# Miniprotein binders against a7ua95r516to809, part 258

Target 1, 294 residues: a7ua95r516to809
Amino acid sequence: ASLSLLSISDLVPDLQFIFFWMSNAIEILYFIQQKSPAYMQTIELMDDKAGSKESLLSATISANEEAMTILEEVIMYTFQQCVYYITKTLYVVLPGLLDCNPFGTEPSSEQCRRAAGVCVCAVCVMPEAVRRVVSVFQTTSDLLQQYQVHSEIQSQMFAYLFFFTNVSLFNQLIDKGPARGWFQRSRVLQIQASVKILLDWAKGAGHNHLAQKFFAKFCSTVTILASPPQQLSQMSWKALCAEHPSLKPVQLHRILTQYQLMAELGPLPIWQPSSEDEAYIYRTVDLLESFENH
Short names: E, the ipSAE of ESMFold2; O, the ipSAE of OpenDDE; V2, 0.75 times the mean of E and O plus 0.25 times the DockQ between their complexes.

## First folded at step 17 (miniprotein)

Design jl15 (at its last look DockQ between E and O 0.86; V2 from the best seeds 0.81)
Fold by OpenDDE base, look of step 17:
Structure jl15 (fold): chain B 294 residues (1-294), chain A 86 residues (1-86)
Amino acid sequence: as target 1 above (294 residues)
Amino acid sequence: SDEAERIALDARRMIEEAQRLAEQGDHEEAIRLLLESVEIAARSGDPYLLVKVAIYAIIMALQTGDEDVIRRAEEVLRRAKELLYS
């Protein structure tokens, strides 16, 4: 099937399979971690018949270490597989978020999975492009809950997914934004509204802190671009750096340069990088975010 | 006890043979032996043998494309968990 046709719904059976086995592996790992100390103590309290106790303890320690190692590998493998499938789906739907007009009357044509009829839930009233992205996250959340995956693993998964989403959206906006007209104020306001819907969902799902953390760069970019020229032209480079610490100097410089061109402001001395940052604004290798940092 | 040690040894041999068979691609025979080993492992009184059985059931399920083997792996896992929590 072409990547373009892949929906999260198509991956649900595969994800269910992986989540089932992952959840069980985690459960067994926690069982070992909780029971091993007591079991070892029981061995330590046994009557020492001619060195048999030390041998048994050593064998038990070895078995524990082996079991934990293998389980950690299984958990890591299954986690990676889940992330792979989910991010593949996100890759397909995320571009639509940047072209979305959330202020348009798009018919809420898709039924909420929870309702047999027309649903007016927060997800059903979302623009289609936003709903598709939210659907990936919601499906992931629902599966994690269904299989009672440990909260730490859930947090790690959402952290990665939000990271991936931020990197993808940021890179697309920086790279394609000027050519696509996404730097135009009207388009930026659409993007800002779409992202707000996503962040509101994340807040409602209990992931507010993670969402704020991992979307910071994209949100900062959108915030700057959404700023009125009269307001933004009064902010110095240092003030913008301080307000948007998630942006590298090269990124901020690119955003401001493109903003300046789009708004026809001409050169603004107040946006001139500091002497300390001047060397960094030319590091084009740092312009786009990498996926490798996770 | 000498009997528990003999039972544990038997369970280990069965688990090792199941692993060997799985590595050779004979997942059907591997899972059968693994299922038989669950009850023997439980009788040994060594919880790590049951854990090992559960781990191999998980691994086999993830490695196989055979739905019957997967179903049997779920059975092994279920039974191993039941015995671990008993």
Scores: ipSAE 0.772, ipTM 0.935, lowest interface PAE 0.5, mean pLDDT 90
Fold by ESMFold2, look of step 17:
Structure jl15 (fold): chain B 294 residues (1-294), chain A 86 residues (1-86)
Amino acid sequence: as target 1 above (294 residues)
Amino acid sequence: SDEAERIALDARRMIEEAQRLAEQGDHEEAIRLLLESVEIAARSGDPYLLVKVAIYAIIMALQTGDEDVIRRAEEVLRRAKELLYS
């Protein structure tokens, strides 16, 4: 509510400033990491006629360690500031993915209508809610590229943003899903299609492995909820745990409970938790994820 | 080299004084002194003095709200990098 005006475009000047200084700190850190061995070797090969090269070498090692420590702290601080600004906008725009309909504009061509499964093709318009999230990711990617941020730091940033996205979507779905009607199968299929667009963006941006890793919990949830009752009712608790290792027992139990309500099923013996999991299915402190698990 | 050691000592003194000024909140004088120290640090032959100048320029830019200090910090960083990478 109070953050409804926090689009990524409003934060670009702050992000440009932080990325500029962060990228320079990274550049200098990389430089001294590459060049310090050669410089140390030069000192070791000096003629020791006028003094103690041992003392100079020791001081140089200390200076290198100090410089690296300070640069790492600066990089961590600036990275955290970038993430803070970006995740503020993500937090505001992500819930809209759970309400949007990626099928709201019907495809006009027979080609699109003949595609099996979820119909999202090049002729269809991207839903506004999805566009807002993609815009945050794309703007971040463009800024990282513009400032030539080291690829390892770019990967770490998107790892965190995907982790944050997964936690935000999962927590909203679990916490607000019953009141919002998000567990109805038609809505779950719409949510699945919207997330597919995000996954396709991540693949095209070179971050497919990160997205698959960090979206796993939310994707598992949606996969279970989208399953036909005939199919899901034949899967045991143990089989579901094995297929969806990202879900904690309390989370899987809650998802199956919501599925039973949505599909108008009674309790199923096949979904009874294993003995090792039974102690954990009521740990409500473990139901929602923390944003600090990265 | 006694001359290089003297120059390094002079650069160190300037950099340390700039750090003290920044800690006192006098970022304008701190960045001015850092800019003056860049060429002296380069003449010392100790690349870690240039690295230190660059680091303090970055830190000052991130801590200040003053656009003039930020612009000067960019100049310090640019010059320190040119000399460091040469």
Scores: ipSAE 0.800, ipTM 0.946, lowest interface PAE 0.5, mean pLDDT 85
ESMFold2 (binder alone), look of step 17: mean pLDDT 83; pTM 0.797

Design jl16 (at its last look DockQ between E and O 0.91; V2 from the best seeds 0.82)
Fold by OpenDDE base, look of step 17:
Structure jl16 (fold): chain B 294 residues (1-294), chain A 86 residues (1-86)
Amino acid sequence: as target 1 above (294 residues)
Amino acid sequence: SDEAERIALDAREMIEEAKRLAEQGDHEEAIRLLLESVEIAARSGDPYLLVKVAIYAIILALQTGDEDVIRRAEEVLRRAKELLYS
């Protein structure tokens, strides 16, 4: 099937399968972690019949270590598979977020229309492009809850998904933004509104801290680009660096340069990089974010 | 007890044979042995044998494309969990 046709709904059966087994592996791991000390103590309290106790304890320790190792591998494998499927779906839907006009009257979700007419729930009033992204996250959340996956694993899952989303959106905006007109103030305001809807969803889902952390770079970029020229032209390079610490000097420089071109501003001495940052603004290798750093 | 040790040995042998069969792609025979081994493992009094059965059921389910084997793996897992929490 072409990647373009892959919806999160199509992956639900596969994800359900993986989440079921992952959840059970996690449950067994926690069972071992909780019960092993008591079990070992029970062995230690046994009457030492001719060295049998030490042998049994050693065998138990070995069995525990083996079981823990294998379970961790299974959990890691299943986690990676889930991430792989979910990120494939995100890869397909995320570009639509940048082209989205959230101020347009887009119709409510087809699902809610079929069931109850015009639904006015927060998801149904979302622009279609935003709703598609939110649907991936919501489906993931629902599945994690359905299978009672441990909260730590849920947090790790969303951390990665938000990281992936931020990298994807940031790189697309930086690379394609000028050519697509996404640096135009009107378009930036649309992007800002779309991202706010996503962040509001994440807040409502209990992932506010993770969302704020992992979307910081994209949000900083959008914030700068959304700033009125009169305001932004009064901010020094040093002030912008301090306000947007998630941006590398090369990234900030690129954003400001493209902003200047778009706003038809002459050279602004106030945006000149510091002598300390001057060497870093030319590191084009650091311009785009890597997916490997997570 | 000597009997518990014999039962534990039997369970271990069955579990290891199930693992070997699974690695060879004989998922049907592997799951059959796991199903049989659950009750034997429980009788041994060694919870790690039950854990091992559960682990191999999970692995087998993730490796197999056979829906019947998957269902049986769920049964093994369920039974192993029941016995672990008893």
Scores: ipSAE 0.779, ipTM 0.938, lowest interface PAE 0.5, mean pLDDT 91
Fold by ESMFold2, look of step 17:
Structure jl16 (fold): chain B 294 residues (1-294), chain A 86 residues (1-86)
Amino acid sequence: as target 1 above (294 residues)
Amino acid sequence: SDEAERIALDAREMIEEAKRLAEQGDHEEAIRLLLESVEIAARSGDPYLLVKVAIYAIILALQTGDEDVIRRAEEVLRRAKELLYS
């Protein structure tokens, strides 16, 4: 029963409710921000017949500040509730990206099938696991636009969703990757292709900057794992750190040594960190990313 | 001016009472009072009374779970916005 509540389609009525009230709070907040100076000026231009102008102006300033504070709290609360529901559905569907074979995808429409290998429809080339993730993002985008949510709030929501996606995928890959076979060459290439489809969606949706920013850690990991092990073994630790600044020393070292073991390139790690980095490569507290430090 | 000040005082008292009723859990009476206050707040000439009516309607709708209260909060919000933006 509870699993049905994790589907984005099942949550649309709840999201519609929250977006309706959030969008109205945002609309009113921006209205008073834009109109407050003019209203204050009308008070300043009034006749001061009973010395009440200064009192009225002071009360009006206080009312403005109170209204803005309460509206900001309402917006924050409703934003947090939306993110909570959306990320619960993302958490369920994201692991499928790591098991997905995008190279075996059949076109989803007859038009794309009849075009015989030239498919220009993004949906037609999208494997089911990627489609499930995109459906969450697309449904969110559609709802935000339907309720005319301010563009800054829309960007902030997608920034958080991409951050959450990166943390979820990165942590699963690092924690479960060797046991799940996700470090195998064929799997890494499949993961890389699936992520590219997701990044292409984000670019087409107008979120390319946010996606590039927030997926950097996961993308760096996949790039390393997609590199031939022999090529990596010829690179110094310093060079690898410079190529992948988004990865913490413990993360980079763990990825490299696990990849070396899967490639059977000797019994000892080939990559030796600098003396400066040596203290940091064993900080297991830094290995996994936090969902809360966005 | 003096009548506008009296109207503003009346609207403010209604809106504050609606807030207290909502905090006590009497959502039906709170939204009834907000509905009554909308036109009075508009006649006061103080836009922040309409803003406060709209804010309390939004908060009530998010807290209540009662579909009738939510529907009435939507009406309060719609009317408050019409008057505020006009």
Scores: ipSAE 0.801, ipTM 0.948, lowest interface PAE 0.5, mean pLDDT 84
ESMFold2 (binder alone), look of step 17: mean pLDDT 85; pTM 0.826

Design jl17 (at its last fold request DockQ between E and O 0.91; V2 from the best seeds 0.82)
Fold by OpenDDE base, look of step 17:
Structure jl17 (fold): chain B 294 residues (1-294), chain A 86 residues (1-86)
Amino acid sequence: as target 1 above (294 residues)
Amino acid sequence: SDEAERIALDARRMIEEAQRLAEQGDHEEAIRLLLESVEIAAYSGDPYLLVKVAIYAIILALQTGDEDVIRRAEEVLRRAKELLYS
């Protein structure tokens, strides 16, 4: 199937399969971690019949280590498979978020899982492009809950998904934004509103801290671009660096340069990078975010 | 007991053979041996044999495209868990 036609709904059966086995592997791992000390203690308390105890203990330790290692590998494998499938769907739907006009009258989705027919729930009133993104996250959340996946693994999964989303949106905005007109204030305000809907969902889903952490770079970019020229032109480079620590100097410089062009502002001396940052603003390799850091 | 050790040895051999068969792509025979081994492992009194059976059931399910093997792997897993929590 072409990537363009892939929906999260199409992957639900595959994800259910993987989540089932992952959850069971985690459960068994947890069982071993909890029971192993008591079991070993039981062996240690056995009557030492001619060195048999030490041999049994050694064999038990070895079996425990082997089992733990294999389970960790299985969990890692299944986790990676889930992330792979989910990120594929995100890759397809995320570009739509940047083109979304959340202030438009879009009809409510008839596809609310909570109601047959027209639903006015928070998800159904979302713009279609935002709803598609939220649907990926919500489906993931629902599956994780359905299979009672350990909370730590859930947190790790959402951390990665938010990271991936931030990198994807940030890179698209920086790379394509000028050409697509996404740096225009009106368009930026649309993007800001769309992202706010997503962040509000994440907050409602219990992932507020993770969302704030991992979306920081994209949110900072959007915040700067959404700022009125009169306000932003009064902020120094140092002030902007301090307010937006998630942005690298090269990224901030690119954003400000493109903002200046879009707003038809002359050169602003106050936006001149510090002597310390001057060498870094030319590191174009650091302009776009990498997916490899996770 | 000597009997428990003999049972444990038998279960271990069955599990190892199931693993070997799975690695060779004989998933049907592998799952059959796991189904047999889970009950034998329970009599050994060694919980790590049951854990091992469960692990190989999970791995086999993830490796196979055969729906019957997957279903049987779920049964092995279920039974192993029942015995582990008993």
Scores: ipSAE 0.792, ipTM 0.941, lowest interface PAE 0.5, mean pLDDT 91
Fold by ESMFold2, fold request of step 18:
Structure jl17 (fold): chain B 294 residues (1-294), chain A 86 residues (1-86)
Amino acid sequence: as target 1 above (294 residues)
Amino acid sequence: SDEAERIALDARRMIEEAQRLAEQGDHEEAIRLLLESVEIAAYSGDPYLLVKVAIYAIILALQTGDEDVIRRAEEVLRRAKELLYS
């Protein structure tokens, strides 16, 4: 009965409760929006015997606006409660993505073992850490479908969940990466493979555009870190900024600094920030992302 | 008609009292009054009274911790929707 639970399945009863009332509020809001013009027209067509038609119409307009306002607030409140519970679970399981090995020692199924030369290892095997994150997304998707939540609200919810995932993974990588060894090339390649599994889930679930938009910062970070030194050392600061517009100058600078340490590269003139960006690479207040903005 | 306007006034009074009771924390009395108001709101012919009954049932279910109040709020909502969509 607490938010300390590690599994999304333990929170399903609480989520079912909130989704039930939210979906009903959405349903009623949609009904009013669809029926209001016709109802107003029936009032306009009434015989006006005492000049009371204008008063009735005015009161009806006010009632409609009040109802829509209250329903919108209820939907916003319940939406925030859903994402609160879901992100508490997500926050607990996301760090495991940075420590797991999606390549493993052997394929998980006999079919995958027999066809190992035909399929990529990440497709046949899902590490437990990745499975836990996918389970959160899949359970959320199943609940939204079960309660027939409007598609726009479903999209907004996954937009926020992907935003939250991106911020959490990026901040942990930047903050804890040096101490945890997460900038080592073999670890970066494992992280990249794990993120690909998440992106593949999002594509199969119909959320590809949202995932591409909201995972951009973390994906850019991993892409840079996974690049071979021969290729990355050919790219100027300006080219890297253009290729990775989601990264702030302080963030790109920090990523390149960690890359230099990993690859044992000295300072590279080609990675010197532009004059315009030089003032911004020391803005440590901009290094980590806020969970409050999206 | 004059009867419909009188019924609408009665339903409005009941719904406003239920809202006041809920704001005061009297959740059991609030849901009892909402349940009684459903049929009266429907007979008024004003769909926005039924909408208010449904809205306040939703709000009360989300505010209370009482399983019996929640169950009754679901009953109110189900009936209000049936009458709205008919």
Scores: ipSAE 0.795, ipTM 0.945, lowest interface PAE 0.5, mean pLDDT 86
ESMFold2, look of step 17: ipSAE 0.792; ipTM 0.941
ESMFold2 (binder alone), look of step 17: mean pLDDT 84; pTM 0.811
ESMFold2, fold request of step 18: ipSAE 0.794, 0.781; ipTM 0.946, 0.939
ESMFold2 (binder alone), fold request of step 18: mean pLDDT 85, 85, 85; pTM 0.829, 0.831, 0.830
OpenDDE base, fold request of step 18: ipSAE 0.779, 0.780, 0.779; ipTM 0.938, 0.938, 0.938

Design jl18 (at its last look DockQ between E and O 0.92; V2 from the best seeds 0.81)
Fold by OpenDDE base, look of step 17:
Structure jl18 (fold): chain B 294 residues (1-294), chain A 86 residues (1-86)
Amino acid sequence: as target 1 above (294 residues)
Amino acid sequence: SDEAEQIALDARRMIEEAQRLAEQGDHEEAIRLLLESVEIAARSGDPYLLVKVAIYAIILALQTGDEDVIRRAEEVLRRAKELLYE
């Protein structure tokens, strides 16, 4: 199937399969972790018949280590498979978020999973492009809950998904933004509103801290671009660096340069990088975010 | 007891053979042996044998494209879990 036609709904059966086995592997791992000490203690309390106890204990330790290792591998494998499928779906729907006009009268989605018919829930009133992104996250959340996946694994999964989303949106905005007109204030305000809807969803889903952490770079970029020229032109490079610590100097410099061009501002001496940052603003390799850091 | 040790040895051999068969792509025979091994593993009194059976059922389910093997793997897993929590 072409990547363009892949919906999260199409992946639900595959994800259900993987989540089932992952959840069971985690459960067994947890069982071992809880029961192993007591079991070993039981062996230690057995009557020492001629060295059989030490041999049994050694064999038990070895079996425990083997089982733990294999389970961790299975969990890691299944986790990676889930992330792979979900990120493929995100890759398809995320570009639509940048082109979204959340202030438009888009019809409410008839496809609320919670109600037969027209639903006025927070998801159904979302712009279609935002709803598609939220649907990926919501489906993931629902599946994780359905299979009672351990909370730590849930947190790790959402951390990665938010990371991926931030990197994808940031890179698209930086790379394509000028050509697509996404740096225009009106378009930036649309993007800001769309992202706010997503962040509000994440807050409602209990992932507020993770969302704030992992979306920081994209949010900082959007915040700068949404700033009125009169306000932003009064902020020094140092002040902007301090307010937006998630941005590398090269990234901030690129954003400000493109902002200046879009706003038809002359050169602003106050936006001149510090002597310390001057060497870093030319590191174009650091301009786009990498997916490999997770 | 000597009997429990023999049962444990038998269970281990069955699990190892199931693993070997799975690695060879004989998933149907592998799952059959795992299913037989669950009850034997339980009789050994060694919980790690039951854990091992459950692990190999999970692995086999993830490796196979056969729906019948998957269903049987779920049965093995369910039974192994039941016996682990007894």
Scores: ipSAE 0.756, ipTM 0.929, lowest interface PAE 0.6, mean pLDDT 90
Fold by ESMFold2, look of step 17:
Structure jl18 (fold): chain B 294 residues (1-294), chain A 86 residues (1-86)
Amino acid sequence: as target 1 above (294 residues)
Amino acid sequence: SDEAEQIALDARRMIEEAQRLAEQGDHEEAIRLLLESVEIAARSGDPYLLVKVAIYAIILALQTGDEDVIRRAEEVLRRAKELLYE
C-alpha cells in the first residue's frame, strides 16, 4: 500500500511521458532565447509607422517575457515531478549501501555467473545493493539522453539526485549508525568502497564535478571514520574543519565522538572545538540534513 | 499590414478560447481549436503566437489523461515546431 515498494522500472512509462513534454518545453525555451534578439531587431528596422512599430515592439517584448515565464514554470513542474518519483525509488534502495560488503563480491546474476569466466561487465561484478542504486542513476541518464534533454537540465537533475543521495546516506549513518554497528572500522571501509563505486559511475557518466560537490558531506564523514587513529589523532579540530568544510560543528563533533568510541579513545585536547564553534557543537537542530533545496 | 494584424487577432482569439475551454475541462474542443490555430498563427508573421500554441498543447497534454487529446497535442506541437524552425 506504500510507494516505498515502487521500483524505477514501474515508473519508466510515466517518466518517458514527462520527459517527452519537458524536453520539448526546454527546446522551445532555448529557441526563443536564441532568436529573440534578432527578431526584435527586425522589428526595430521595419519601414513602417513609428507609432505602429513601437507598439508592435512593446507587445513583442511582453509576449517574449510571458512565453519564457510559462515555459520555465512548465519545465520546473515537470522536473519536480521526475525528481519526486526518482527519489522515492532511491529512498528504497539507498540503505542497502550501508549494509553491503563490496569486498566479498556477491554473484550479480546467474547469467553473468555462468559466463565462461570472461564476463567483465561492471554491473555483473557489483554488489547487488550498489547495482540497485546505479540502476536508478543509469536509467535516469538513459531517459535524459533518449529524449535529448538539454545538458544544463541534465546537470541540474543529477545535482539534485546526488544531493538527495548524500542527505539520505548521511542522515541514516548518523541516526542509525550506533545501533547498526556502521561505525566499526571494517564497516566504514566497506561503506567507503561502495561509495567509490558510485563516484566512479558518476565520473564515467560525465558528472564527476557534481558528485564531488554534492557527496562532500557523506564522503567527508566516511573519510574521517576510515582514518587510522595515529593519523587522525594528529589532526586538530581546526584542521579537520578546514579539510572538511561541508561538516557543521555539531556533525563533526558527533562523528569524532563515534570515532572515539570505536577506537576506544578518550577525549583528545587537539580535537577541542575552536572558541567560535564551542557554542554550536550541541545544536541538535543542525545535526541531520534537510531534503529541501538550500 | 491590416491583413496580418487581423490574422494575428483571429489567432489570438482562437488560442484564448482554447485556453478557456481547457480550464473548463473541455480538453477535446481545446485541442481541436489549437490544431486549427496553428496555420493561422503561422500566417500572422508573429512567432510568439506559434510559441503560445505549442505551449498550450504541452500544458494540455500534461493535464488531460485522455490519450486521443495527447496524440493530437503531439501533432500540434510537431507542426508548430516545423513552422517555428523554418
Scores: ipSAE 0.782, ipTM 0.944, lowest interface PAE 0.5, mean pLDDT 85
ESMFold2 (binder alone), look of step 17: mean pLDDT 85; pTM 0.823

